# VHH binders against RING finger and SPRY domain-containing protein 1 (RSPRY1), part 3

Target 1, 184 residues: RING finger and SPRY domain-containing protein 1 (RSPRY1), of Homo sapiens (Human) (q96dx4r300to483)
Amino acid sequence: LFLKEGRQLTYEKVNLSSIRAMLNSNDVSEYLKISPHGLEARCDASSFESVRCTFCVDAGVWYYEVTVVTSGVMQIGWATRDSKFLNHEGYGIGDDEYSCAYDGCRQLIWYNARSKPHIHPCWKEGDTVGFLLDLNEKQMIFFLNGNQLPPEKQVFSSTVSGFFAAASFMSYQQCEFNFGAKPF

## First folded at step 1 (VHH)

Design b05 (framework vhh_brivekimig_d4)
Fold by ESMFold2-Fast, scan of step 1:
Structure b05 (fold): chain B 184 residues (1-184), chain A 123 residues (1-123)
Amino acid sequence: as target 1 above (184 residues)
Amino acid sequence: EVQLVESGGGVVQPGGSLRLSCAASGFTFSSYGMSWVRQAPGKGPEWVSSISYSGGSTLYADSVKGRFTISRDNSKNTLYLQMNSLRPEDTALYYCTTDYYGSGEYWPTFDYSSQGTLVTVSS
């Protein structure tokens, strides 16, 4: 729940624990290591390595969180099945018209290989980043320790078909995912 | 405030050696992979080498493999590049940075503008 100037937005945090939402070991690029419980990822190369979660959404309002373990370059957000993992070409989540990503290291939002700056400070170890997908209003909202950015809408001009939580990790970066098994 | 200060550049003859240093401050150095990137006069930036946050893994561009060695000292927040068998084509301004490749090749923006350290290989 938060109030914006000119409107009030209320969001129910989605509990995905009954779905067993986790990072998908069958939908991951070559050098990204996923923990046995499926909620941590670490890149083992200097290329951009990517993953989608096991859960796909096409309606409603959805939310997950990430805890920053290392504060280097990662692009985290939402991607459709049509977003390709072109890690050998330096492409990550946010580098096509089918994905949009928050970059807390470089202070950028990525869509279709174009970035725009955001006002959040650089993320640091222990920070919580939130990822809200609102398919009713056709928008994405990113949060850093509960502080929201203005909504992102550009990806919905290209597609609204089935989104996965998705992330790309640069050289040896690591984070932990919370898809609702722990309280938000 | 993130700060990266490169040093160790200079003028050297072909076949010579130089050791570059990068002093890091304003972030948890031991949590980041680090890279060396160079820009030769009139050319775009070229990635040279990367090292993992722990120092356990290293990567090199084909043009420098076998000649350059990247290393780090996390207790001193310092990154190093040992350059041996230098060639005229190694002449460039050398920068250290937190590692990147994403979205093509995007340079991270620092509040502190990295000055780089100039390496000139000339007879």
Scores: ipSAE 0.021, ipTM 0.182, lowest interface PAE 5.4, mean pLDDT 79

Design b06 (framework vhh_brivekimig_d4)
Fold by ESMFold2-Fast, scan of step 1:
Structure b06 (fold): chain B 184 residues (1-184), chain A 123 residues (1-123)
Amino acid sequence: as target 1 above (184 residues)
Amino acid sequence: EVQLVESGGGVVQPGGSLRLSCAASGFTFDDYAMSWVRQAPGKGPEWVSSISWSGGSTLYADSVKGRFTISRDNSKNTLYLQMNSLRPEDTALYYCAKARSEYLYGTEYFDYSSQGTLVTVSS
């Protein structure tokens, strides 16, 4: 009747047969673009856009890396499911009691919308940033090109939930993630 | 009017090759990730492959990895799927899919398209 030319429309959700640790396309704010392999993100707006990864960890010691593609403002680290993406209000990872983030552009560590300065230099294109979560000792440790920053512990006083790798990107900032598919 | 027009399907013997094309119009092609989705007779839709807005990142279903190559030409608003070493189980209607603005990978939504293009692998 209405599709006389024989044209067909399909509006069905299609699932992958296998799932890997990657940025979660179902847990991302409006203007953050994620690559098909789930390991690259780029903010395409003048807002502060956020994402969590697909895996949640609640025991053990976990590590991931990010390669800096652009050297601007990004807050990257760990967040529980209770951390909200308030992108219209400019809040990202590290801006509530449920997340902690490293900001290598402004040389700050963020927890609960409060920052602590660090002495290490600003990150630059091509730098490798490491993110260690130690659930046994209840600490987060950040690395810039293998150089350790002081451990952060405050987030563990506010949450008993599992953690996701998570990141927030300011205008047009971009990073590549490594969750262990490539050697660290 | 978002329009996706698939072509390049046909009948081929096992081990053969085909190249599918999708001509896109009605949106800014280089702002969106694109995918190929297929539906075999009597089966539900299956995601095949995805490519980022720039073409810099690609992903493949395990069933086609190493045999299929997805690519795009942003100057021509065209998406491609090069299919090599075709198997009888690759027989399906192949559809071009436009991603949502925020993502593509993990789960896909099949947006507006024509009837797709039929690929039949038989001897």
Scores: ipSAE 0.000, ipTM 0.135, lowest interface PAE 15.5, mean pLDDT 76

Design b07 (framework vhh_brivekimig_d4)
Fold by ESMFold2-Fast, scan of step 1:
Structure b07 (fold): chain B 184 residues (1-184), chain A 123 residues (1-123)
Amino acid sequence: as target 1 above (184 residues)
Amino acid sequence: EVQLVESGGGVVQPGGSLRLSCAASGFTFSNYAMSWVRQAPGKGPEWVSSISGSGGYTLYADSVKGRFTISRDNSKNTLYLQMNSLRPEDTALYYCARVDTYEVYYSGDYDYSSQGTLVTVSS
């Protein structure tokens, strides 16, 4: 460990919030394209491609948003490191016991490859989807344009690991991420 | 043990060019995004540029965009900053920094044991 003589230099103080909290180009499946700024992803393949963000959280309350660019099939939410990117088998975020995902195209919440319907309308271009992770209450809450769904709690029975913001994209689907660099 | 060693600074006239290097050791270099941060005399630290672990994604502060180019050579564990069209306002100590992420908790804090590399743009 290398410590500067009591002097601190933090990423937040040098305005690194967007680069610090971005999609992780080292934790992404083969055919997902990530923008140069790390806040936009697009699938250009006929497979179901996945990515995790650069940060992992194991305590506190966390929130991020996505803006829908295309309205097709995407599963977006939270995943532990133990969630595998099985893109060749068509499995993504929400398709194992280590992840939970919101699907605004099919109107489903996914956990452990099991889905349940939700009451939000199908998402459309320009919609904002919110993803709250409350590690104190052990729940996840999904929002569409500020409208809340009931909390999801099942994933916390299966995992002891920290969570990453994570997403899976069907063919040609795209969205933009906001991890706090601009106001929610 | 993480170690970052900056080099390549010097004195240059306005409009000149310099290339900074940062030699990294003690970690898997390709797994981390890297940044250049500078601190002008009497000022706080200012973020300059960042590059993803793969080198595929770069980001620049508005003050340097179009003039500076960040790059990396993962086979040599080295980060670079090519600085063109230098201005007196670019005078600062330049530091390289590892963007830290943890499996169970994220930390954006980073402390250096290195003194950085001094860039002076002066007529």
Scores: ipSAE 0.000, ipTM 0.149, lowest interface PAE 15.5, mean pLDDT 77

Design b08 (framework vhh_brivekimig_d4)
Fold by ESMFold2-Fast, scan of step 1:
Structure b08 (fold): chain B 184 residues (1-184), chain A 124 residues (1-124)
Amino acid sequence: as target 1 above (184 residues)
Amino acid sequence: EVQLVESGGGVVQPGGSLRLSCAASGFTFSSYAMSWVRQAPGKGPEWVSSIYSSGGSTLYADSVKGRFTISRDNSKNTLYLQMNSLRPEDTALYYCAKDLSWGYDEPYGYFDLSSQGTLVTVSS
């Protein structure tokens, strides 16, 4: 295979580091609509639809925010590549060993299809939810309008893989993502 | 089998324009996101632009944003790249490719680049 001739390439690593972080239109379940700029998602079906972002992180401390557009059921957080989108079965982010999610409508944290209550009030339109991933301390911290929950550590017992920002949306739910293009 | 045939390359002066085309066959074109990837002589492949299967969502590398426009015509199984304000550093072989690899776990993705490509040369 001769790369300099430019005639045949079979499988090549490509530099994507210059692109803006966004929701990945190639890593999304069937009925989730993603905006043209990649920072908004809306479920246009009665099913539970999921997406991962375009970047994966395996070291350091990372943070992103979501602005709540509709206040219904969504599970938003971090997932590895091994987390499956089983929308036909109603499984989303937080419903396996490879993802952990904040649910501001039902006031739950989800890991491995098991939930525990949290003390934040129910989210409402215009609220900002923050998602911190600390790969040095092996913990996740969720924020509602700057107010933090105790760290979540369970997902790190099952996986050493890198994490993607990821979200699941119930029927007609919508939110906006900020991966750092706007100040936090 | 997947077949991708690029065309439209050539020699242009800085500031010029070219439109690249990619004719696709062997798969359901309208069901797949498509990308343009380029490779300058002696360099690794560089992702340029991607477009969702419906044509509604597009992505651009910072180096080409505002100058290049990706589009597609699903009725013709054809992908396009309109290149404006060309610069000498845009000189490369340009390839079209199906989808980035799912769940890539670093700032680099992977493409199956098995086509001939089309050469774009921007004179000094």
Scores: ipSAE 0.000, ipTM 0.292, lowest interface PAE 13.6, mean pLDDT 77

Design b09 (framework vhh_brivekimig_d4)
Fold by ESMFold2-Fast, scan of step 1:
Parts: sequence; structure tokens; C-alpha cells
Structure b09 (fold): chain B 184 residues (1-184), chain A 124 residues (1-124)
Amino acid sequence: as target 1 above (184 residues)
Amino acid sequence: EVQLVESGGGVVQPGGSLRLSCAASGFTFSTYAMSWVRQAPGKGPEWVSSISASGGSTLYADSVKGRFTISRDNSKNTLYLQMNSLRPEDTALYYCAREYGHWTSDYYGAMDYSSQGTLVTVSS
């Protein structure tokens, strides 16, 4: 999804076949299971397991969505290649200076292992969470069922080497990703 | 069955101190990382601090760093939060929670196991 500058949101169809946007089975921590189609993940371990998508963005405005399958603890957002998946230490997306994550179970935004509360209600099964990355204005915006939070800018004070959609899953948590093959 | 019982809350003036305790039972306390989570009136839950199973590693929210100290006594199955230089914005119900892994908590399970919380009121 590429959005026009000037606050007018114009959604363009994103073809997954042409950009291969899916969860990356070669950039995933040890115990996270990824579906054969690459758009669904589930953690089958007692650790905090993480994954990045196959697509890296370094310019423009990008958007993806997640459908909540289980309503437990997950940290979902954007990460650079420098963000490490320290699954056995419980570190995931939002737990270093190279990633920022939305947590709909605990109602928190995570950056550099520091949280702040947000006003969205706790997510529930079937909810849609949106993740906008604006590399022109250097901001991230999170949406719950179309309702937006104030922009996050902290991660852009660190080295930015391009961002991947990324997520971390607590035990038995699961969600489905939409990188544009299905309309937003 | 798993049980967590918080205590030590009260009313205190700005700049004051309180020590919260959480007595754990029904599980092997020494094998789990533990956290403190607070909820101010009309707001969602905010993670405050975490401590590893051994007590060798601690993490703090930026809002409390340098003022709060988390600790544990595995021989007594008890988690503590020493709160110094308290501010009006620290007013909240404080809950202890069991974690999976170093950084995250099973907030779901923690909510099911948390009893009543302990109320901390910092007078303006």
C-alpha cells in the first residue's frame, strides 16, 4: 500500500506475487511456525518468538494489516535488520532501538524496551490492526479497526536502514497478515 | 491453584516512599520472571518493572526508572517494589504478574491470577 502525501489516503492494490510480501521463513526465530502461504504465524513455545517479512522498505509510505486470531500478548510493528530476536530472553519487536510495536493485549506501544499506554481497547479475535510507516514524515501510525493513535517518531532518532513488517508472539498466540493481496 | 496477593499500598505525599509486596503460591516461584503492572483510574494497564527468575536482571519503564526498585526473595516466594520519590501520576492499582521469558508477561494468566491489586494514592 502506497499512500499519497498531504493526508489524503489513496489505497493502491498491492500484488503479493510481484513483491513477494510474506513472513520470511529464513528470518524467523526457532519456535515460530509460519503457514505454507506465509501469511499466518503461531507460537508453539513458552518463549517470545519473532519474524520479519520478506519485504524491506526505505522510502515512501507503506501499510499492512493484521487480523487478530488469538487475543493474547503480541508485539507487532516495524523493525530494521539490526533488531535482534532474543527469543529465549523474552525480547522481541519493540524491545530495542531498531523496532517499534503495537501491543493490543496490554494496551501498550513498545520502543527500545520501554512501553507507554495507548487509548485503544484491548484487541479481540477478529479485530483488524493497521500499521502505517511514513518514511517521508518519519513516523509510524497504528490503527485498531480504523481508529488511529497519535504518530510514533522515537524509532527514527536511531539508525534507520530500512524497515520490515515484523511481529513477536507469546505462547500459543496467532495472527494473520495482509500485505495487500486482500483489499484493506 | 496459582495465587498472587498484593499488599503495601496506601496514601502518601508527593516525594514519599512505599514498599509493595506480592506473596505468590501455587507454582514454583523461583522459576518464573515476575513483573509489576499498574492501572490508573480511567486508563489501561501500564507495565512498570520486571525481574528475572534468579533476580539477576531487572527492567524498568522510563516513567519509573531511577525511582523504583524491583526485587524478590525466592526463599519467601515474595516479589517487592520499592517506590521512592512518588509523584501524583504514580496513583494507580498495582498488580504483580507472572511472566513467560525475560521481557514479556503472560498478562492473560496474570490477570486471572491477580487478586485485588494494591491501591497507591499520591496526594497532589
Scores: ipSAE 0.000, ipTM 0.115, lowest interface PAE 16.4, mean pLDDT 77

Design b10 (framework vhh_brivekimig_d4)
Fold by ESMFold2-Fast, scan of step 1:
Structure b10 (fold): chain B 184 residues (1-184), chain A 125 residues (1-125)
Amino acid sequence: as target 1 above (184 residues)
Amino acid sequence: EVQLVESGGGVVQPGGSLRLSCAASGFTFSSYSMSWVRQAPGKGPEWVSSISSSGGRTLYADSVKGRFTISRDNSKNTLYLQMNSLRPEDTALYYCAKSDYPYYFGESQRYFDYSSQGTLVTVSS
């Protein structure tokens, strides 16, 4: 009757293995170190470094998590292929029209290099941040330890391109990614 | 493998009560909000109620507010719907639904995942 049909949603919502769904060593700025398994990143320099994951989604509803390893400045979220890694100029994810990012250190949401405050407390080591992308409703939703923020919609006014999970790290910051191989 | 098994439906007269249960398995129950959705004969699906992952927050459709109570037991992986003051308009197949994503809490059926046969509630005199 009204049960969701599984096949197309399965293709669009597939939880990829940790080996398949990972940070992309071919789509990363110069000084970001990616672990051999592709699920951990650390900035090795006094710069703002960025990465996109290996998968691109253009339909359906998608979710991933990060675990905070260091509590400093990081901008983590979703970006299209048109978002540029201008690390020498200090621009990261959320600093153009093609990306939107959660910043748990400064308590900000970033879109198009403009920030707005959010009500979550500052993240700390061990916290889990969730990133939902809804391409049907054209919205992004961020979670801190299960607490939801209001949806972000602005990025969808600028692009219909597919999205990558993406992140930017200030000096020596680090987090771990979960693309569904581990239970949420 | 997510499994949701509803029970507790039946035939009841107007003004009666029923308690529905949903036994969940195959996922970390305590990390997901749960909801009840119903579909009346010949009608589209209607969201009834949602409960947050911890059970600390609940939401109800205006049509059932004050009559229905949603609850959960995370130690037993079970969701409940206590239905009081039942009316003929409550006649429907009742489905429990898991949110598609951890900790999502709301009434939007687009974030709900159904894997269930439902339980039939018939209110008739």
Scores: ipSAE 0.000, ipTM 0.240, lowest interface PAE 14.2, mean pLDDT 82

Design e01 (framework vhh_8emy_2)
Fold by ESMFold2-Fast, scan of step 1:
Structure e01 (fold): chain B 184 residues (1-184), chain A 123 residues (1-123)
Amino acid sequence: as target 1 above (184 residues)
Amino acid sequence: QVQLQESGGGLVQPGSSLRLSCAASGFTFSSYAMHWVRQAPGKGPEWVSSISGSGGSTNYATSVKGRFSISRDNPSKTLYLQMNSLRPEDSAVYYCARDYEGWYSSGYYFDYRGQGTQVTVSS
């Protein structure tokens, strides 16, 4: 994570070990397992299971990364607090007006339960996926191993609260999050 | 009416191979991505593999990568799963599943699935 407008925080001025950005064990659906360090999630259920991070942003430019541990279906991106985890109905991140998600298994971008194809290849184990949220220009940009897609703007057309990094996982899918404690 | 019918399961010894087939009807087969999903007794469904409508893109769960191969024959409307080096932990009912059509998804791994075919790997 970095803030662009309102000064960029350099790693030399911030002790990265004191940053508490992680997956929120108090904002997670029932059957998603979160690691003790808060940076990995795995689904052991038959339903789509979801989580938001502990960090909420309402201004500036923010970025995080995910390392693909399993290459199956996951929808990962940004969600407001108004995005509900309707996992028993099969809804995940990107399936309402308040969230937008990258799906590297099916090569889709999800917003408001509508998908569109993207030109990235299918993700594979060890791939790095990047998630940029630009609240100044009101856009989201997704990266696969540093290669960017065109900006997504639809989620900003409605009234939105602040955004959380958020993800939904199908059965037995797993990934690792990097919110800035490791260099990007 | 969408129909998916699996076949090819059976009882085999560890290290054996099986090829599963899924016959599809009632929709334009080549327009949909297809999945294989399995469910072992007492466990939830596990996504196994996916293939794009054209067959140009495939994906596998980490547990089966390198051992299983998904393929399709669009003219015959058939989906295949070639399973090599089978392990006891691969024992499950295997289901053929169709991905969601068009622009809509509820986050499901399928909108239609077949009746399943039982695979049992034991000594």
Scores: ipSAE 0.000, ipTM 0.159, lowest interface PAE 15.6, mean pLDDT 79

Design e02 (framework vhh_8emy_2)
Fold by ESMFold2-Fast, scan of step 1:
Structure e02 (fold): chain B 184 residues (1-184), chain A 123 residues (1-123)
Amino acid sequence: as target 1 above (184 residues)
Amino acid sequence: QVQLQESGGGLVQPGSSLRLSCAASGFTFSSYWMHWVRQAPGKGPEWVSSISSSGGSTNYATSVKGRFSISRDNPSKTLYLQMNSLRPEDSAVYYCAKEFYDYGSGTYWSDYRGQGTQVTVSS
């Protein structure tokens, strides 16, 4: 069962093999703008705005990348369908027990509204950030320009359904997504 | 050279308060997030709290939320951790960090930490 159009979650069976991987315009907060091709997002407000992609994964090893367009605050990573976009309360990806995010502006990894610092420098315009989800080994690994951070495992301490690539953007922040149409 | 110097630790009874300080030098303190990390004997490092460069944003580990308060004074280049309602479980060496340790693996990732200050909560 997969998400169909509407503000409320409604489900119908969809053939996953026919779904194009992109940002989901039906699973996005009010002030986040998604490009017509579904691979670029920009926050057009001073609020913290969030989106999930169109695909959900529950087995195997998955990877995607983003290119940093603006170097400000963004929390980008993986979230289950149970993660809520409480954007009016300032909550984004990484701010509950159902999501984990890389924050290259503040040099933090977010899980369950708890952050831990990382040693990589602040991301800058043009940087490539990688997001690996390994459901076999129960770990998430983040990369900045190919340089790996140590695996994050806390998010797997609870049983979770499946993961969507997901991101939250502060005021006027923007990035471009690559879900595999271009080589990694 | 980046230098971080912690102070303010000690032996206290459960329910007591302590204020830790970290004096920073060798870098533009006001431009960086700062962090407190602790390590108990035989355990890996545990992240405790972080504060933004301006002091406008703070984050806390679930285990200390509501009891600890992180703050900074950019003019004096000093980071603080106000610890209230201390528990035996808070006993550890506390480190000020510009970078951090991997608290999951116990791996030291950076030389940008101080010597640490020992906090012991015992009756």
Scores: ipSAE 0.000, ipTM 0.120, lowest interface PAE 17.6, mean pLDDT 76

Design e03 (framework vhh_8emy_2)
Fold by ESMFold2-Fast, scan of step 1:
Structure e03 (fold): chain B 184 residues (1-184), chain A 123 residues (1-123)
Amino acid sequence: as target 1 above (184 residues)
Amino acid sequence: QVQLQESGGGLVQPGSSLRLSCAASGFTFDDYAMHWVRQAPGKGPEWVSSISWSGGSTNYATSVKGRFSISRDNPSKTLYLQMNSLRPEDSAVYYCARGTYPEYLGSDYYDYRGQGTQVTVSS
């Protein structure tokens, strides 16, 4: 997990070597498979499955990336502990007041089960999606291959809880996470 | 190309039943929630019903709840609306619509709709 400093996206690793940022195998819905290293997720069913990472942040500026492995429906972003994984009801990240998600397949931003279009093209295999959380300015910013969208602010009106990197995957979708072990 | 083709509309008397069908092509049908939306002459669109990608969850507008039933057959890529106890106020063009979220059962979040099928309840 990294902090952002300055206007150029310069990140410094803040995780100690004894603390690893990864997808949390204890905070994942039934049919989502997490790799042994905790940085890859794959949905093994036709359902909508979700996961949160192992770290929670409540101050500062934080960033992570995903690499698109399959270009189908996924909703990826930030969620508090209060966001529910209602996989049997089809709710995931972006579907309540406690989460906000980027959807590169349908070109949508999700908050509180409401979507709005964004101007990025549809993501494709090999694309890098960035997720910046700025708790000082109370905003989230999404990037596709370095190109940013306007900030999202609505989720900060509904929660004072800390945020986890989080993602929801439809039918057999897969992506890889980078929480700072590789350079951004 | 996404295509949605409705059928099954017609002219019926109050109290009658109709079953509407929607044939989908050009996308993976079972990845999307599906909706029925209707529009009466001179009025805006009104959401009628939604069904999740698997058919495991359904939702209905208050005006049709208990009378209409939405279902889907994923292998044949077909959406259905069974309309019972039809009323003159149900007269409208009925559109099949593809949802923007696979499991969201909201009233007006859709990206594509078909050409529509006319339902007239009159006598």
Scores: ipSAE 0.000, ipTM 0.111, lowest interface PAE 19.4, mean pLDDT 78

Design e04 (framework vhh_8emy_2)
Fold by ESMFold2-Fast, scan of step 1:
Structure e04 (fold): chain B 184 residues (1-184), chain A 122 residues (1-122)
Amino acid sequence: as target 1 above (184 residues)
Amino acid sequence: QVQLQESGGGLVQPGSSLRLSCAASGFTFSDYGMHWVRQAPGKGPEWVSSISYSGSSTNYATSVKGRFSISRDNPSKTLYLQMNSLRPEDSAVYYCAKDRSTWYEDYGLDYRGQGTQVTVSS
């Protein structure tokens, strides 16, 4: 998926029949369950579990969405392959210098294990969260039901590698991913 | 073990001020950002304000911006919330919370203390 930018942002859909954009069952921590279609994940343990998607982007502007299934603690965003899944230590996406994450339960943005509050209300079941990665401007932008937060730029100071859509799930949390098969 | 102890709540009239305190122990206070969260009866938790580990950056919910002020004293390991021009809508139990610990689950705000009740009524 990619997004053309300017004063007016536009969406260009990629043909997903040639690109199998989904959660990567070969890049997932031990207790996270991924659906057979690869677009839904659930943590089946009392631990903090993580996953990256199958695609890596290193140029352009990219966008994906998540639908909240459970409203508990999840950290969702973008990560390079250098971000480690240290689940026994409670580290997830946003907890190192190679990832940045939106947390709609606690109303926080996470980078390098440091948080800052955001003004979006707590997410609820059925909410849509958007994740824009702009590699031209070196920024990430998060949306809740179409409402935009200010850009995040810190992760680009440490990163020369490409980014994967990535997420971490606290105990028994679940969400559904949309990488462009459905309209944004 | 992480411990947070809120105090300073009470019953006040609209337009009054209150200062809430949160005494922290069991972790290196100066290494973590801190938050104030409130919960009114029958509602879920609402984030109110946050402050960075050094105290140099603060943020506020739109509903309290311009009326509330968050601060911290790292040597005494204490977090504060100065609440001015209180409204009936500010009535809630107020909790302090630390930024997520990578070692601990804070799902459902496990690190909030007992809370301190604020009631704004005539």
Scores: ipSAE 0.000, ipTM 0.123, lowest interface PAE 19.2, mean pLDDT 78

Design e05 (framework vhh_8emy_2)
Fold by ESMFold2-Fast, scan of step 1:
Structure e05 (fold): chain B 184 residues (1-184), chain A 124 residues (1-124)
Amino acid sequence: as target 1 above (184 residues)
Amino acid sequence: QVQLQESGGGLVQPGSSLRLSCAASGFTFSSYGMHWVRQAPGKGPEWVSSITGSGGSTNYATSVKGRFSISRDNPSKTLYLQMNSLRPEDSAVYYCAAEYGDFYSTRHGSYDYRGQGTQVTVSS
């Protein structure tokens, strides 16, 4: 991953592994299953379920990846603690003014329950999706197998710090998270 | 008056096909993304499929991918869902729903308009 001045971002440079980053079993909706190692989630219900990770970032540039296990509807990105899990109303990450999400099944970017199309193809099993949060430039950038979308800036009108990696899963969807324990 | 009217449901055997229709009136149909959402007894609503206003892009839930096809005919203001290789777990009330602009696909509460549904029962 390269930034504007040619700087490469890796897990070593952002130091996510030292934070003990994983999905937070104390910040998860009722029907989402989290693996014992905290890096995989699966929705085992006919519902839309959500989780935030254990780390919160309020300055700097941060990156994580997911590997697509099932190719169905998931909304994955960044959310503040003010983003609510209104799962019974069908709202997840990207469905309020405090979160922004990439949706690789429907080819959409979500912010404040409004979506816009993106040019990436539909994700498939084994694909890697990247999530960059740049709190200096106030932008989020999404990647599919290393291919970048234009930056998303809308969420920073409502908030500029205090973000968690976060995801919402439609019925029976699953993905695996990499917060820096292995190379990006 | 805005109206969405589903039809084409019924009782069929496993492995059968059905085509659902949704007739729209009272709004500029081609300006709205359209969705099929289903709800089985005792379950929450499940998003099934979406199509953009132009019909140029479609999306499907993993559970129906390869078996169902969504399409629309903007001149007749009609949305379709072609359901092939039906399974007992496809039994549900099927609703069509509309959202203004580029299509928006949240499971519940993000639709501008929703129909009253048509019952599909897959049983032998």
Scores: ipSAE 0.000, ipTM 0.202, lowest interface PAE 13.1, mean pLDDT 80

